# Designs tried in a protein design chat: VHH binders against o26223. Part 251

Target 1, 191 residues: o26223
Amino acid sequence: MKLLWTSQHIKVTVHIDGKVSKMDVLEAIKTRRSIRKYQDREVPEELIDKILDAAMCGPSAVDERPWHFIVVRNREMLEKIPEVHPYGAMVKDAPVAIIVCCDSSLEKIPGFWVQDCSIASQNILLAAHSLGLGAVWTGVYPLEDRVEGIRRLFSIPEHVIPFSVIPLGYPAENPGTRDLFDPDRIHLEKW

## First folded at step 14 (VHH; framework vhh_7nfr_2)

Design Q144
Fold by ESMFold2-Fast, scan of step 14:
Structure Q144 (fold): chain B 191 residues (1-191), chain A 124 residues (1-124)
Amino acid sequence: as target 1 above (191 residues)
Amino acid sequence: QVQLQESGGGLVQPGGSLRLSCAASGFTFSEKWMSWVRQAPGEGREWVSTISYSGGWTYYADSVKGRFTIARDNVKNTLYLLMDSLKSDDTAVYYCAKHKYSAFPETQDAFDIWGQGTQVTVSS
C-alpha cells in the first residue's frame, strides 16, 4: 500500500533503509536540545531498550553501577508526575518517561552515585537524540519533596533514590542549534 | 524568507533515471528533516521518501524502495532524489517539503513549507 495523503492521515507501512543514525558523537553532543513537546505517537519498545542499553554503558565509580530504571507508559501515572514535580508539566504529554534511580545497596563509594546517575541520564538524552527522539532531564534529587513524591507515586523502596525523570518521544518542536564554545573557560597549564 | 525550489524533472523512458534537486534557502537546512512527496494526475499526495538532517536516517515508500535514493548536501543546502528504474506509475509532480520536527511525517501537516514542484513524466 502506498502512503497517500488524501486525508489528514498516512499509512504507517514504511521501511527504514537499515540506517541507524549516522550522526557522529560530536554532532550528537552539539545538536542535542531539551525537547518538551511530543507527538501523539508511541515510542517502540526496541528503541527504549537501545536507550537503556546506552544508559548502562556509562562509567561508574569503582564499577558500582547503582542505577535502576523505571519505564512509565501508563497515561494516568504520567499525568500524576506534575503533582509531585513542579517543573515536570511536560511529562503528562509524553508517550513515555524513564525514571533514573539509585539502589544505595549497590553503592561501593559514598556519594559517587550522583555522578553515576548523571552519566546514565546524559546517555539517555544522547541516545534518544541519536535515534530521532527528543527528551529532557527533569531534576528530582536532591530536592526532598520531589524525591519523596516520586518515591511514593511509583512505590520505590526506601533504599532506592529517584534521581531524574526523563520524558521522551518523537519531537513536536525543533529548537535551533546553540554555539556554546567559550574559550575564556579554558586555562592552559594553570588557572 | 524560507523557500524550497525543485529542479531536474522532465520526460524519461520507462527504465530510465532522473535526479531531482531541491535548493533550500531562508533556514538552517542542516538542522531540518526533509521529504519528497509526489502527486500523480487525478490522485492525492503520496509520500515518497524522508531523510534526517544528518542523512543518517532514510525512509522510503514501498512503491519506490530499491529504486529511489534520497540524499542531501548540507554544504550546498540541497536535497536530492535519485530515481532509477522509472515506471509509468512514477509520473507525477514531485515536491520538496521541510519538516516541522525531526520525526517521520505521519500526516502532510508534518511539513511547514513546500516547494512549487517539478514534473516527472515517464512515457515512451
Scores: ipSAE 0.000, ipTM 0.177, lowest interface PAE 12.4, mean pLDDT 85

Design Q145
Fold by ESMFold2-Fast, scan of step 14:
Structure Q145 (fold): chain B 191 residues (1-191), chain A 124 residues (1-124)
Amino acid sequence: as target 1 above (191 residues)
Amino acid sequence: QVQLQESGGGLVQPGGSLRLSCAASGFTFSEKWMSWVRQAPGEGREWVSYISYSGGWTYYADSVKGRFTIARDNVKNTLYLLMDSLKSDDTAVYYCAKHKYSAFPETQDAFDIWGQGTQVTVSS
């Protein structure tokens, strides 16, 4: 008998049937997991464009939409992220990362940019999952050392605040399923 | 009792069609990605196709794309493989397999439960 699979990887070329984004919204929300291990495969620019389009469709306080995005594909730059982000070790193994930023010059109502960028970050995670990719939100703001480390590494100007670093790629893991529904956290009519 | 049981294999002529079924029990089938994997005589295992838990996402190996269709019925806990335009190269034992993770199966270790297999023979 011969084995067509190695102990380390599969040797099969696959084609997407063009239906990878037909996951139900509730199913996508319930099954999205933080993915920290990625296949050694490039993510097409078309998928990144779709993810960023989805990121910009989130609601924003007073419609300020303060978000800007840095797309990082350069391996040398990805490998430097763990030096300034202690929980970003997985980023060096990702084919691409998106840095979600707030341009403070676009802020119309003080403080709400945090909610705006949180919404954009979650939309990136959910859109990536809907397209067959895995991603994880690594926190930057409000940790001052991480904010300044990322700012320096990517030459981000002083009026722009890096909010999150989201590595993404084709998933090589999943921590399994979760049953998170807790009826004790639901109060009817009053506390 | 956690198990997968295949059926529907048999002898068919080139250009023919077969429908394989896999009955799942002992786990929440509707929450798991599922694959079909085949093994030709004297060869190792080759991944054929996978389907997400909802059926909304399907992927196929290049060798079967356009000829095979993977489907599932979560009410009946059953996985299907519809095989059209069968070729002699499709001769193999076909296994259904449960994914450990909702991810592309990079190795056979991506699966934690395997069926016993069903033989498909394509000959003239």
Scores: ipSAE 0.000, ipTM 0.151, lowest interface PAE 12.9, mean pLDDT 83

Design Q146
Fold by ESMFold2-Fast, scan of step 14:
Structure Q146 (fold): chain B 191 residues (1-191), chain A 124 residues (1-124)
Amino acid sequence: as target 1 above (191 residues)
Amino acid sequence: QVQLQESGGGLVQPGGSLRLSCAASGFTFSEKWMSWVRQAPGEGREWVSSISYSGGWTQYADSVKGRFTIARDNVKNTLYLLMDSLKSDDTAVYYCAKHKYSAFPETQDAFDIWGQGTQVTVSS
């Protein structure tokens, strides 16, 4: 038998386009869902800028911050992503996608760039959700086929590693909520 | 067991048409770029055409542009090469090849799996 964990919601007040909104961080984390259907509606540059600012705010091993981002809005380029990424079919229907990359020349601790880029990717998903957008993380690294395909498609230099492709837009679907709490995965004091 | 099996070759007159097929098994065909490569008697291997996962992105060698069409059926795990206006110079063994990476090939080292080939002979 394990003790039940109790939690309370924390609400943060933020400024969005001059308006004050309340955001519950735990609610944002628990209600974010992968969105693969998008409205035929442009995402303003100002929202992309806010999302990328949030992406760069993540913790990074020895503060190496190796991330670079490619913002793709060109329809022909978005249509080619599914041709190099078999699970990226939804990208062609998105108004914009962000490619998260690692510049290996900025790496200070070998191997931690994967964690750094994972944090940046998750921050993109959470920031998008908080701004009323939907997004999904499609994996690139460590699959060499996808890494090479994305590299050649976007003329990415050899010292830069494409990590994830994240299409985003105004959601055209509303997935239900999930209860994923599993007390059997919590061990007290010892395994 | 990963294998590619070509079929549809044969003898045809100049100006004729042939349809080559390549049956794929032992891997997730819908997740791999595919190519046709040919080898004429006494010559090295020549890349003919490539196709992306869904078939939405194709490329052709200059020698076959406008005459050949590459296609795929991801439900049947089959790659096709539709050859029109065949010329004597198209005489070769045609190989089906699986790409290592989702990119157009620069050399034959871009492929990791090859079929056994099917002979195409164009003669009067």
Scores: ipSAE 0.327, ipTM 0.717, lowest interface PAE 4.2, mean pLDDT 88

Design Q147
Fold by ESMFold2-Fast, scan of step 14:
Structure Q147 (fold): chain B 191 residues (1-191), chain A 124 residues (1-124)
Amino acid sequence: as target 1 above (191 residues)
Amino acid sequence: QVQLQESGGGLVQPGGSLRLSCAASGFTFSEKWMSWVRQAPGEGREWVSSISYSGGWTYYADSVKGRFTIARDNVKNTLYLLMDSLKSDDTAVYYCAKYKYSAFPETQDAFDIWGQGTQVTVSS
């Protein structure tokens, strides 16, 4: 790793071998943005493994943990996603995508799998961001046409429900940050 | 007491480079987003760049993207702005600013602490 900056026409390079830049959890939450433009650069399998480990650490209703994940790197498959997901055009340009799925046979409380898979999806976004990657959550469930389209493309069984498609890559854009804190939405003791 | 003190400004020719520094004291610098904001003669304040607590995330105004680099040293409690390929339009007083709650680029109302400023003049 290198840190390069120019001071009074003198270029200074600091070599930082073996280091990973990390942010604290609050910084990661506040600075994560949806990233839809990616560098033409492979994402190492080790980083995907770390992201999926984080995804599975989310809380789950009565610990049902119904999530399953499909990791898609095949260019032809990624290029077909926009055919069944109109707002998934950026997926074809990503080096990899993760499809978050619910195995309905693991569901213990009706309907809570949606919240479980939402938590897993958000953990993927935060973990990717903390590792220097960019990602975006593209919605699949509850839109029936997208659910069935994704199911057909990836040979997903009928008892498994595709929930979200999350393309990931090294970011090629920087949309800036937002200050979304609104004290008018906080009520003390009563409404 | 909480203070921000800029330095490193000066006169430079078009195409030249300058390195601004901002010394921070009186607060936990490593926990705060920091920004550079500039004000040209007769103009309002313009946000230039922001950097996260760890330095892992940086944001730039379109007018300076690719020419300026924001950096920080949390051990020395110092914020930097490395300016390359300077243009006459970069002539301004440059201020170091601390965010009140979070990073909010392009709005001065988001900052609770400002430095005194350092003047950068780009002319032939």
Scores: ipSAE 0.000, ipTM 0.146, lowest interface PAE 17.2, mean pLDDT 82

Design Q148
Fold by ESMFold2-Fast, scan of step 14:
Structure Q148 (fold): chain B 191 residues (1-191), chain A 124 residues (1-124)
Amino acid sequence: as target 1 above (191 residues)
Amino acid sequence: QVQLQESGGGLVQPGGSLRLSCAASGFTFSEKWMSWVRQAPGEGREWVSSISYSGGWTYYADSVKGRFTIARDNVKNTLYLLMDSLKSDDTAVYYCAKHRYSAFPETQDEFDIWGQGTQVTVSS
């Protein structure tokens, strides 16, 4: 991932199947899709490091930055995730998954860690997309059985809350783009 | 044999209180999300409240929020609904329901087991 200054705009250079493409931030946001089918290809550790760096760059309430991340590459562990997460079936087929967690001991404003971890999760999805990877956010918090299942599976301490499981890999599907702009949801000056 | 049995219904005056109970058997109650659903005469089913398997998450319909409290006792395998400030509009048969999935229910199809129901009548 390379950031380039051009005409006072930041552009991201990405590698997709060996090809280099330049993606504007707005284009990245608009074209990112949930990807649930992955190629049988390893994701280099360097790309995971870049994704996690981007995840930690998100804003957080009073800069509490409560996030911690578990990187799962072990096939046996990935195969167990669907047993505790009913909508995580695709995780078993991914080469890697990132579990976004909140360390509650780092929380400075009660309850805002959910927003902090949501921001980190979205940054993972955007960074993955910008690097030519596909990913999907599978929800853990606030679903108690999923929280406890993931906690037990990965030996997560009681003061740490698993928030999301994000499988990622090189995409084996291309769902295309969506036009989601709805002007009826925009209110001027008042409701 | 999986079974849910409600009790605690009855006739009460407006502003009164009732405590409903639901005894669960034939499954591991402590592992399942549970809900209360009601049905007034001549009307469809209305979701009232849900509780996670540990009791850590509770959800309420806007019509009952602040007046009803859902609770559970995993040692006794019993679900409760504590009903305060009862109104005539609360008159219904109240059903205990077991969730098919460990999540907030979006539709009635997400309940796989229902109790027999207990009648609550709010009348002067």
Scores: ipSAE 0.000, ipTM 0.115, lowest interface PAE 17.1, mean pLDDT 84

Design Q149
Fold by ESMFold2-Fast, scan of step 14:
Structure Q149 (fold): chain B 191 residues (1-191), chain A 124 residues (1-124)
Amino acid sequence: as target 1 above (191 residues)
Amino acid sequence: QVQLQESGGGLVQPGGSLRLSCAASGFTFSEKWMSWVRQAPGEGREWVSSISYSGGWKYYADSVKGRFTIARDNVKNTLYLLMDSLKSDDTAVYYCAKHKYSAFPETQDAFDIWGQGTQVTVSS
């Protein structure tokens, strides 16, 4: 039996300021850039919900799905993040940040939660981009000072590990796109 | 298999110093938070000090702050407690304990592996 469900392009349709935007998956992947400057404009809750839905759709080791998310909109809390994360200065200027966490009680295979939370973090970045937002992954794990600082700041329980802090908002910068294809990194049939 | 073995206890006079060691085996020591917990005669367990896996974070009970120093050697898989200005109230069995999670221990249930303990007696 022949099925016609295979497509070279997957298209995503979103509403931004009353406008309908379309972006295929490859376009989203190739044009996503780290955004560290944000407009003074709120991100609707509905967009955050779509981003978190996308984060939870990632694959995980033995389907353990160990991720939990903290959504931070409180200005006072956002302003405290740079105190415990030296490279998180841009977070205080973002309208919202998502903290990606691992609940170790959900872990089925030791150590694979790092890969699981990395996938969730990348899905957040791609989903944000596809919805007209900008975001950046700021690293927390495995840097002990950052892990402990974020845990204390957000009252994260001992069995939960903060993995990344992702500020997001409407972009106030446009770094453009990059062509990163490097055929020298592709080996045919052997090294 | 998984073991913690304390050493370095003994009898000292008030104002004296001791260095406790805890040899760890059977797990990846460099990835685990470690603590010292003591138990005085007729008393319950008292948390003394904790150290993060890298040694970057150290916590001390108010009763020992400024007198005790926790340290670790991840190459030798050994935890240390450097005890200075010892008081009679420091008399206890000192236990080395491995954390379940990389976090401050809120209760004794935070630990999954305990050593056998080493006796510290401070008296003249």
Scores: ipSAE 0.000, ipTM 0.314, lowest interface PAE 12.3, mean pLDDT 86

Design Q15
Fold by ESMFold2-Fast, scan of step 14:
Structure Q15 (fold): chain B 191 residues (1-191), chain A 124 residues (1-124)
Amino acid sequence: as target 1 above (191 residues)
Amino acid sequence: QVQLQESGGGLVQPGGSLRLSCAASGFTFREKWMSWVRQAPGEGREWVSSISYSGGWTEYADSVKGRFTIARDNVKNTLYLLMDSLKSDDTAVYYCAKHIYSAFPETQDAFDIWGQGTQVTVSS
């Protein structure tokens, strides 16, 4: 909404509601898509900080919050990720990647770190999307090959488990949207 | 079942060249790191070289660096070792080995499947 040419005592205001750079939660969830092609353009550190802040806001089992994050911008390191992750080819073309890790020393209830790190990973994807970036979740855990490959590539200690690798950047593709609602998967009261 | 079968060994003069091949079957070769490991007469096993999934990351033992080249063909499911400027000290049985993890080996425990080996003899 624009409010223009009003009384001398009223400031001119311009309201752009939900149209430019602002996205409500449901819109973000429904329009987020996996992005695997990125512009040759650096992502500012300030945006990465906002994304990681959002990642740490997820719920966690008994509030254990076991997540740690590695931010990778080094081109040589990004180029080596596809060599330890066979489905991570797009990572070498991304300006930055985030590795979501679990510090097992922070775990309070066995096994729930997987859910905790999944929540953190999804929050990274949603936050990136809301900020005009594209990202994709590439799976690491529970594939032992990838876990140990990523661990050794980034000098991750034995008590820390790499969970996901999320390349991100300004999107160079627009895959459109999908209608995924399936009422046959909703059961009332019982199966 | 997983199988690795080496070929290409033989007798060669010092300064000569050989190409070893390792045919892989029973697993998704393109998704596995591979190594060459050798064992000289009366010695333990010595790591020679490793190669990542696509061949974009390779490493070599100091004793062979600059003389040997590891390569792979993911369409043919075959691992290669191109050996140049061979020395008498290169005499060994050469084994193809499949990595457990996508990482350079720290010990021989890094491998779960081994080939039967192919003999390389460098002698005048």
Scores: ipSAE 0.270, ipTM 0.679, lowest interface PAE 4.8, mean pLDDT 88

Design Q150
Fold by ESMFold2-Fast, scan of step 14:
Structure Q150 (fold): chain B 191 residues (1-191), chain A 124 residues (1-124)
Amino acid sequence: as target 1 above (191 residues)
Amino acid sequence: QVQLQESGGGLVQPGGSLRLSCAASGFTFSEKWMSWVRQAPGEGREWVSSISYSYGWTYYADSVKGRFTIARDNVKNTLYLLMDSLKSDDTAVYYCAKHKYSAFPETQDAFDIWGQGTQVTVSS
């Protein structure tokens, strides 16, 4: 029998998040921040499953749903991401990362997969925040060197395009919320 | 009825190998995290290994990492523990346990169903 190798060594201190955060949608959107520092604490599979379920609930052009996800928990693989992604240094310190990919064979309308995968990425960030986790979107597409680096590192086929790498974990930092409303960007009736 | 039944234990020499099996019935095995827990004579229960049900995430106690492999077959409703490089300190009754929650077990209260156990004796 073939075994899925996830080779995780449990340290003496392990935390399980049995809590479900209660946060309304507007609060979640307004208080979500990019988190780049994580506790040395495992994220339960159940929370990853909930996050990926939310990711797949996003709208997509002509309902093409071209997204695929790679869940990375292997420490050696996480430590190699900064070699191909200069803004991914924090990934090696995260307990888990999700790579959002586009399977181009599922694309029904050219070019809209970028919007589809952006929506999936944002849903991952919001779902993680609502569950008490922190995450950050690190960009891969459209930077060709990053796309090819991530593809080679994770044995991604040529017809699949890595879009983003999102490390996740229990937050070890607490940045304040931002007031980003700018009425000068709102035009009524005409430009 | 809901039950877990272990098999595959026995007497083995130090450095030897054994494969334990746990047959599950009466619940949806493919939707539950499973663990192996052992108890040596005169000692408390010690968690050995856990496996998730979907991705097959595996976790190991420091005392067995690199020597033991946990695996599952969701079609056959069977949990396995492959034990290599066995030591005398591995002598114990090995129990199969079903998790209450899809998470790492911080205490033995994390399990709701236990098997009857299978004896593993490592001696020369």
Scores: ipSAE 0.000, ipTM 0.127, lowest interface PAE 16.0, mean pLDDT 84

Design Q151
Fold by ESMFold2-Fast, scan of step 14:
Structure Q151 (fold): chain B 191 residues (1-191), chain A 124 residues (1-124)
Amino acid sequence: as target 1 above (191 residues)
Amino acid sequence: QVQLQESGGGLVQPGGSLRLSCAASGFTFSEKWMSWVRQAPGEGREWVSSISYSGGWTEYADSVKGRFTIARDNVKNTLYLLMDSLKSDDTAVYYCAKHIYSSYPETQDAFDIWGQGTQVTVSS
């Protein structure tokens, strides 16, 4: 490093170096993959807050926004999820999981809460990916066994429906991206 | 069709042991919580024990804790109840019960019970 000596003032160039994900929306959508293996690292609360903020920004039918979220970090509770959800084995190895729920008392139009909660779930997956985390959607509704199992495990009241369980963590696997574009599924003007 | 077939009951002396088996068919056994429920003559049904999908979570009635062990084999679609230190009060018909929901049952209404049961008699 050298200083400038040609004036009464010393000028130092300061570089602000920050590691910020510069993934655009299309890149995030195209490169997001289901991640089922996680590093033994805790996810900071600030990242969970950003993910849940993104979840609540989704559109909902007649702006009903029926979603509620349970954030699970307790190891004993995470280990019990696979015991009520047979395809949730990866949850026990995750540092945190988000349970997406519908409060049916907030529903303004019948049945659209399923789409609302699907949108919130996808926003969680995309937000997690954009922040350098891995996540996977695991289905709860409409499988009544899983709905009731998760409800009982987390003391969810009768008028609230658990929709999905999304474990999150720093990824310990790196599946390649997929090119899924199929022009045969696009119809112009009519079927 | 859903079918549960219990076996292994019989007459034993107090302090003896028995192994009950339940062969399951007609559903995805590995995706269901399973229980043992018993009924003594003139009594209502009494829940005995429950087991989760993998066997990683088991629950027992206070009357059988430390004496009975519930187990499952998801490859053979078979549920087991290993009964030790049997008492006269354990005399009952034992039923294998498939859970309606994937959790510990709060009531007997949580079961889809099938089969004839297997008689266990503890007598000198």
Scores: ipSAE 0.172, ipTM 0.623, lowest interface PAE 5.4, mean pLDDT 86

Design Q152
Fold by ESMFold2-Fast, scan of step 14:
Structure Q152 (fold): chain B 191 residues (1-191), chain A 124 residues (1-124)
Amino acid sequence: as target 1 above (191 residues)
Amino acid sequence: QVQLQESGGGLVQPGGSLRLSCAASGFTFSEKWMSWVRQAPGEGREWVSSISYSGGWTEYADSVKGRFTIARDNVKNTLYLLMDSLKSDDTAVYYCAKHKYSSYPETQDAFDIWGQGTQVTVSS
């Protein structure tokens, strides 16, 4: 244990004896799994803020950045999500969910908002994983029934399109890693 | 063929109770929001109540809150409206309606399938 800090007088670096597991970017990408079972534990607000910061760092077509996010912690609202999204049953058991939305008034190139919101959704999943949380992407767009259900449930205006619902929590399951590399899907110079 | 068939209407005195039923066929009932809508003679259609896929979310018009209860049985593919403390103003034809989307209905255009209706008359 070695304690050093940063102040107007001296710099301090905090080192606690023991080995802290750290995940580099490739490890995070390769080991992220969809998590649908969560511990009955609150996710600190500071971790949600870090995840949303990461979500907004994605590349966006002509820098339109059309994404908006709704953070849902209210138990009654989380319990209603499966009523408008029949394959989102795990959302009611999560301590928090993030709804990724597109503000269509910010769209500069038609159709690219889908890619922008996909990038934001994936960044949420990776950031959550890097912070020791589990998450899963549940699809909303382009399923009209789910889009309108989520819109009505969360009072989302007509010019805003709900794209995905991502429940998050401390994982209560540990699915094994996957080796997904398939060289038959790589074509050299042409098809 | 997609069909909704209501039953359980009739004549009842003020303060009485009725249970309406709606038998659904030709679609996956358990995946659809359902509503009750009524129409009094010479008036437009008035939304009464809605229920989500599992029944975990219900909504009611202000005129019926505390008196009516909407329920469903997804095994029997049946929607119910339990009406108590009935008033003369509740006199109407009651329709079962299937939602186009899993959401609160703002207009009649929110529904794609309607039943034929069942008459409820509240009079002394």
Scores: ipSAE 0.027, ipTM 0.494, lowest interface PAE 7.3, mean pLDDT 86

Design Q153
Fold by ESMFold2-Fast, scan of step 14:
Structure Q153 (fold): chain B 191 residues (1-191), chain A 124 residues (1-124)
Amino acid sequence: as target 1 above (191 residues)
Amino acid sequence: QVQLQESGGGLVQPGGSLRLSCAASGFTFSEKWMSWVRQAPGEGREWVSSISYWGGWTYYADSVKGRFTIARDNVKNTLYLLMDSLKSDDTAVYYCAKHIYSSYPETQDAFDIWGQGTQVTVSS
């Protein structure tokens, strides 16, 4: 069998008193996979802009929206990430990576920035998938050595905390189906 | 009985068009990803196109991108392949295939049910 890894995600938009997007969200959630192998293809800036727009649309505690993003395309910089993040070897092979950060000066409720940045990270993964790209969340926070390594590598200020590094690109792998539904984790009316 | 039945093949001149259909029965068609796969004389099977269960996502092999369109009708339990600007290299038996997984197929092992195929011959 010959497979050429050419993909195009088609979206249906419905216009009713303005613009409404009709897309199967459950299909997107079910089929999103962590992608660690990428084609040697540039990701257009327009797609990165759409992904970051989606990242900023997530809910945040008391609307604090503490997230900041670093977009890394420089090959030399991408190649240095595995030196400070041992499980980030795939980042050097990606055409681009997004570093999700928390600006602690924007924090209104202590500790909720972790949830805010997690939501932003997941939105990046889903948005990338919906646009025909693959991505993977590589953890930085709460591992102190990774936090400080990434901070120094990208000149991140002391009041800003790097949360995740997300390489992305056109996928060069197709992982199988996830069957993660576990009814034993659902309790009706009481524990 | 789970069954896929292709139709719409035939002889066509280079530059011509054909519309293939695949009638599905014996399973909940609307819950399955579907693909078209072809096999040219003396060659292995080549994946052509895939479609998600609601039609929101479609994928095409580079050799057919811009010329072929995959579509489905979940009310009629029918898969389609609209073929434009046909070339001699498109000559093959075209198979309808049901996915095991709701994802892009990596090998022919991604499919569990195959139709019997419909012959497409592009010649002058």
Scores: ipSAE 0.000, ipTM 0.112, lowest interface PAE 16.8, mean pLDDT 83

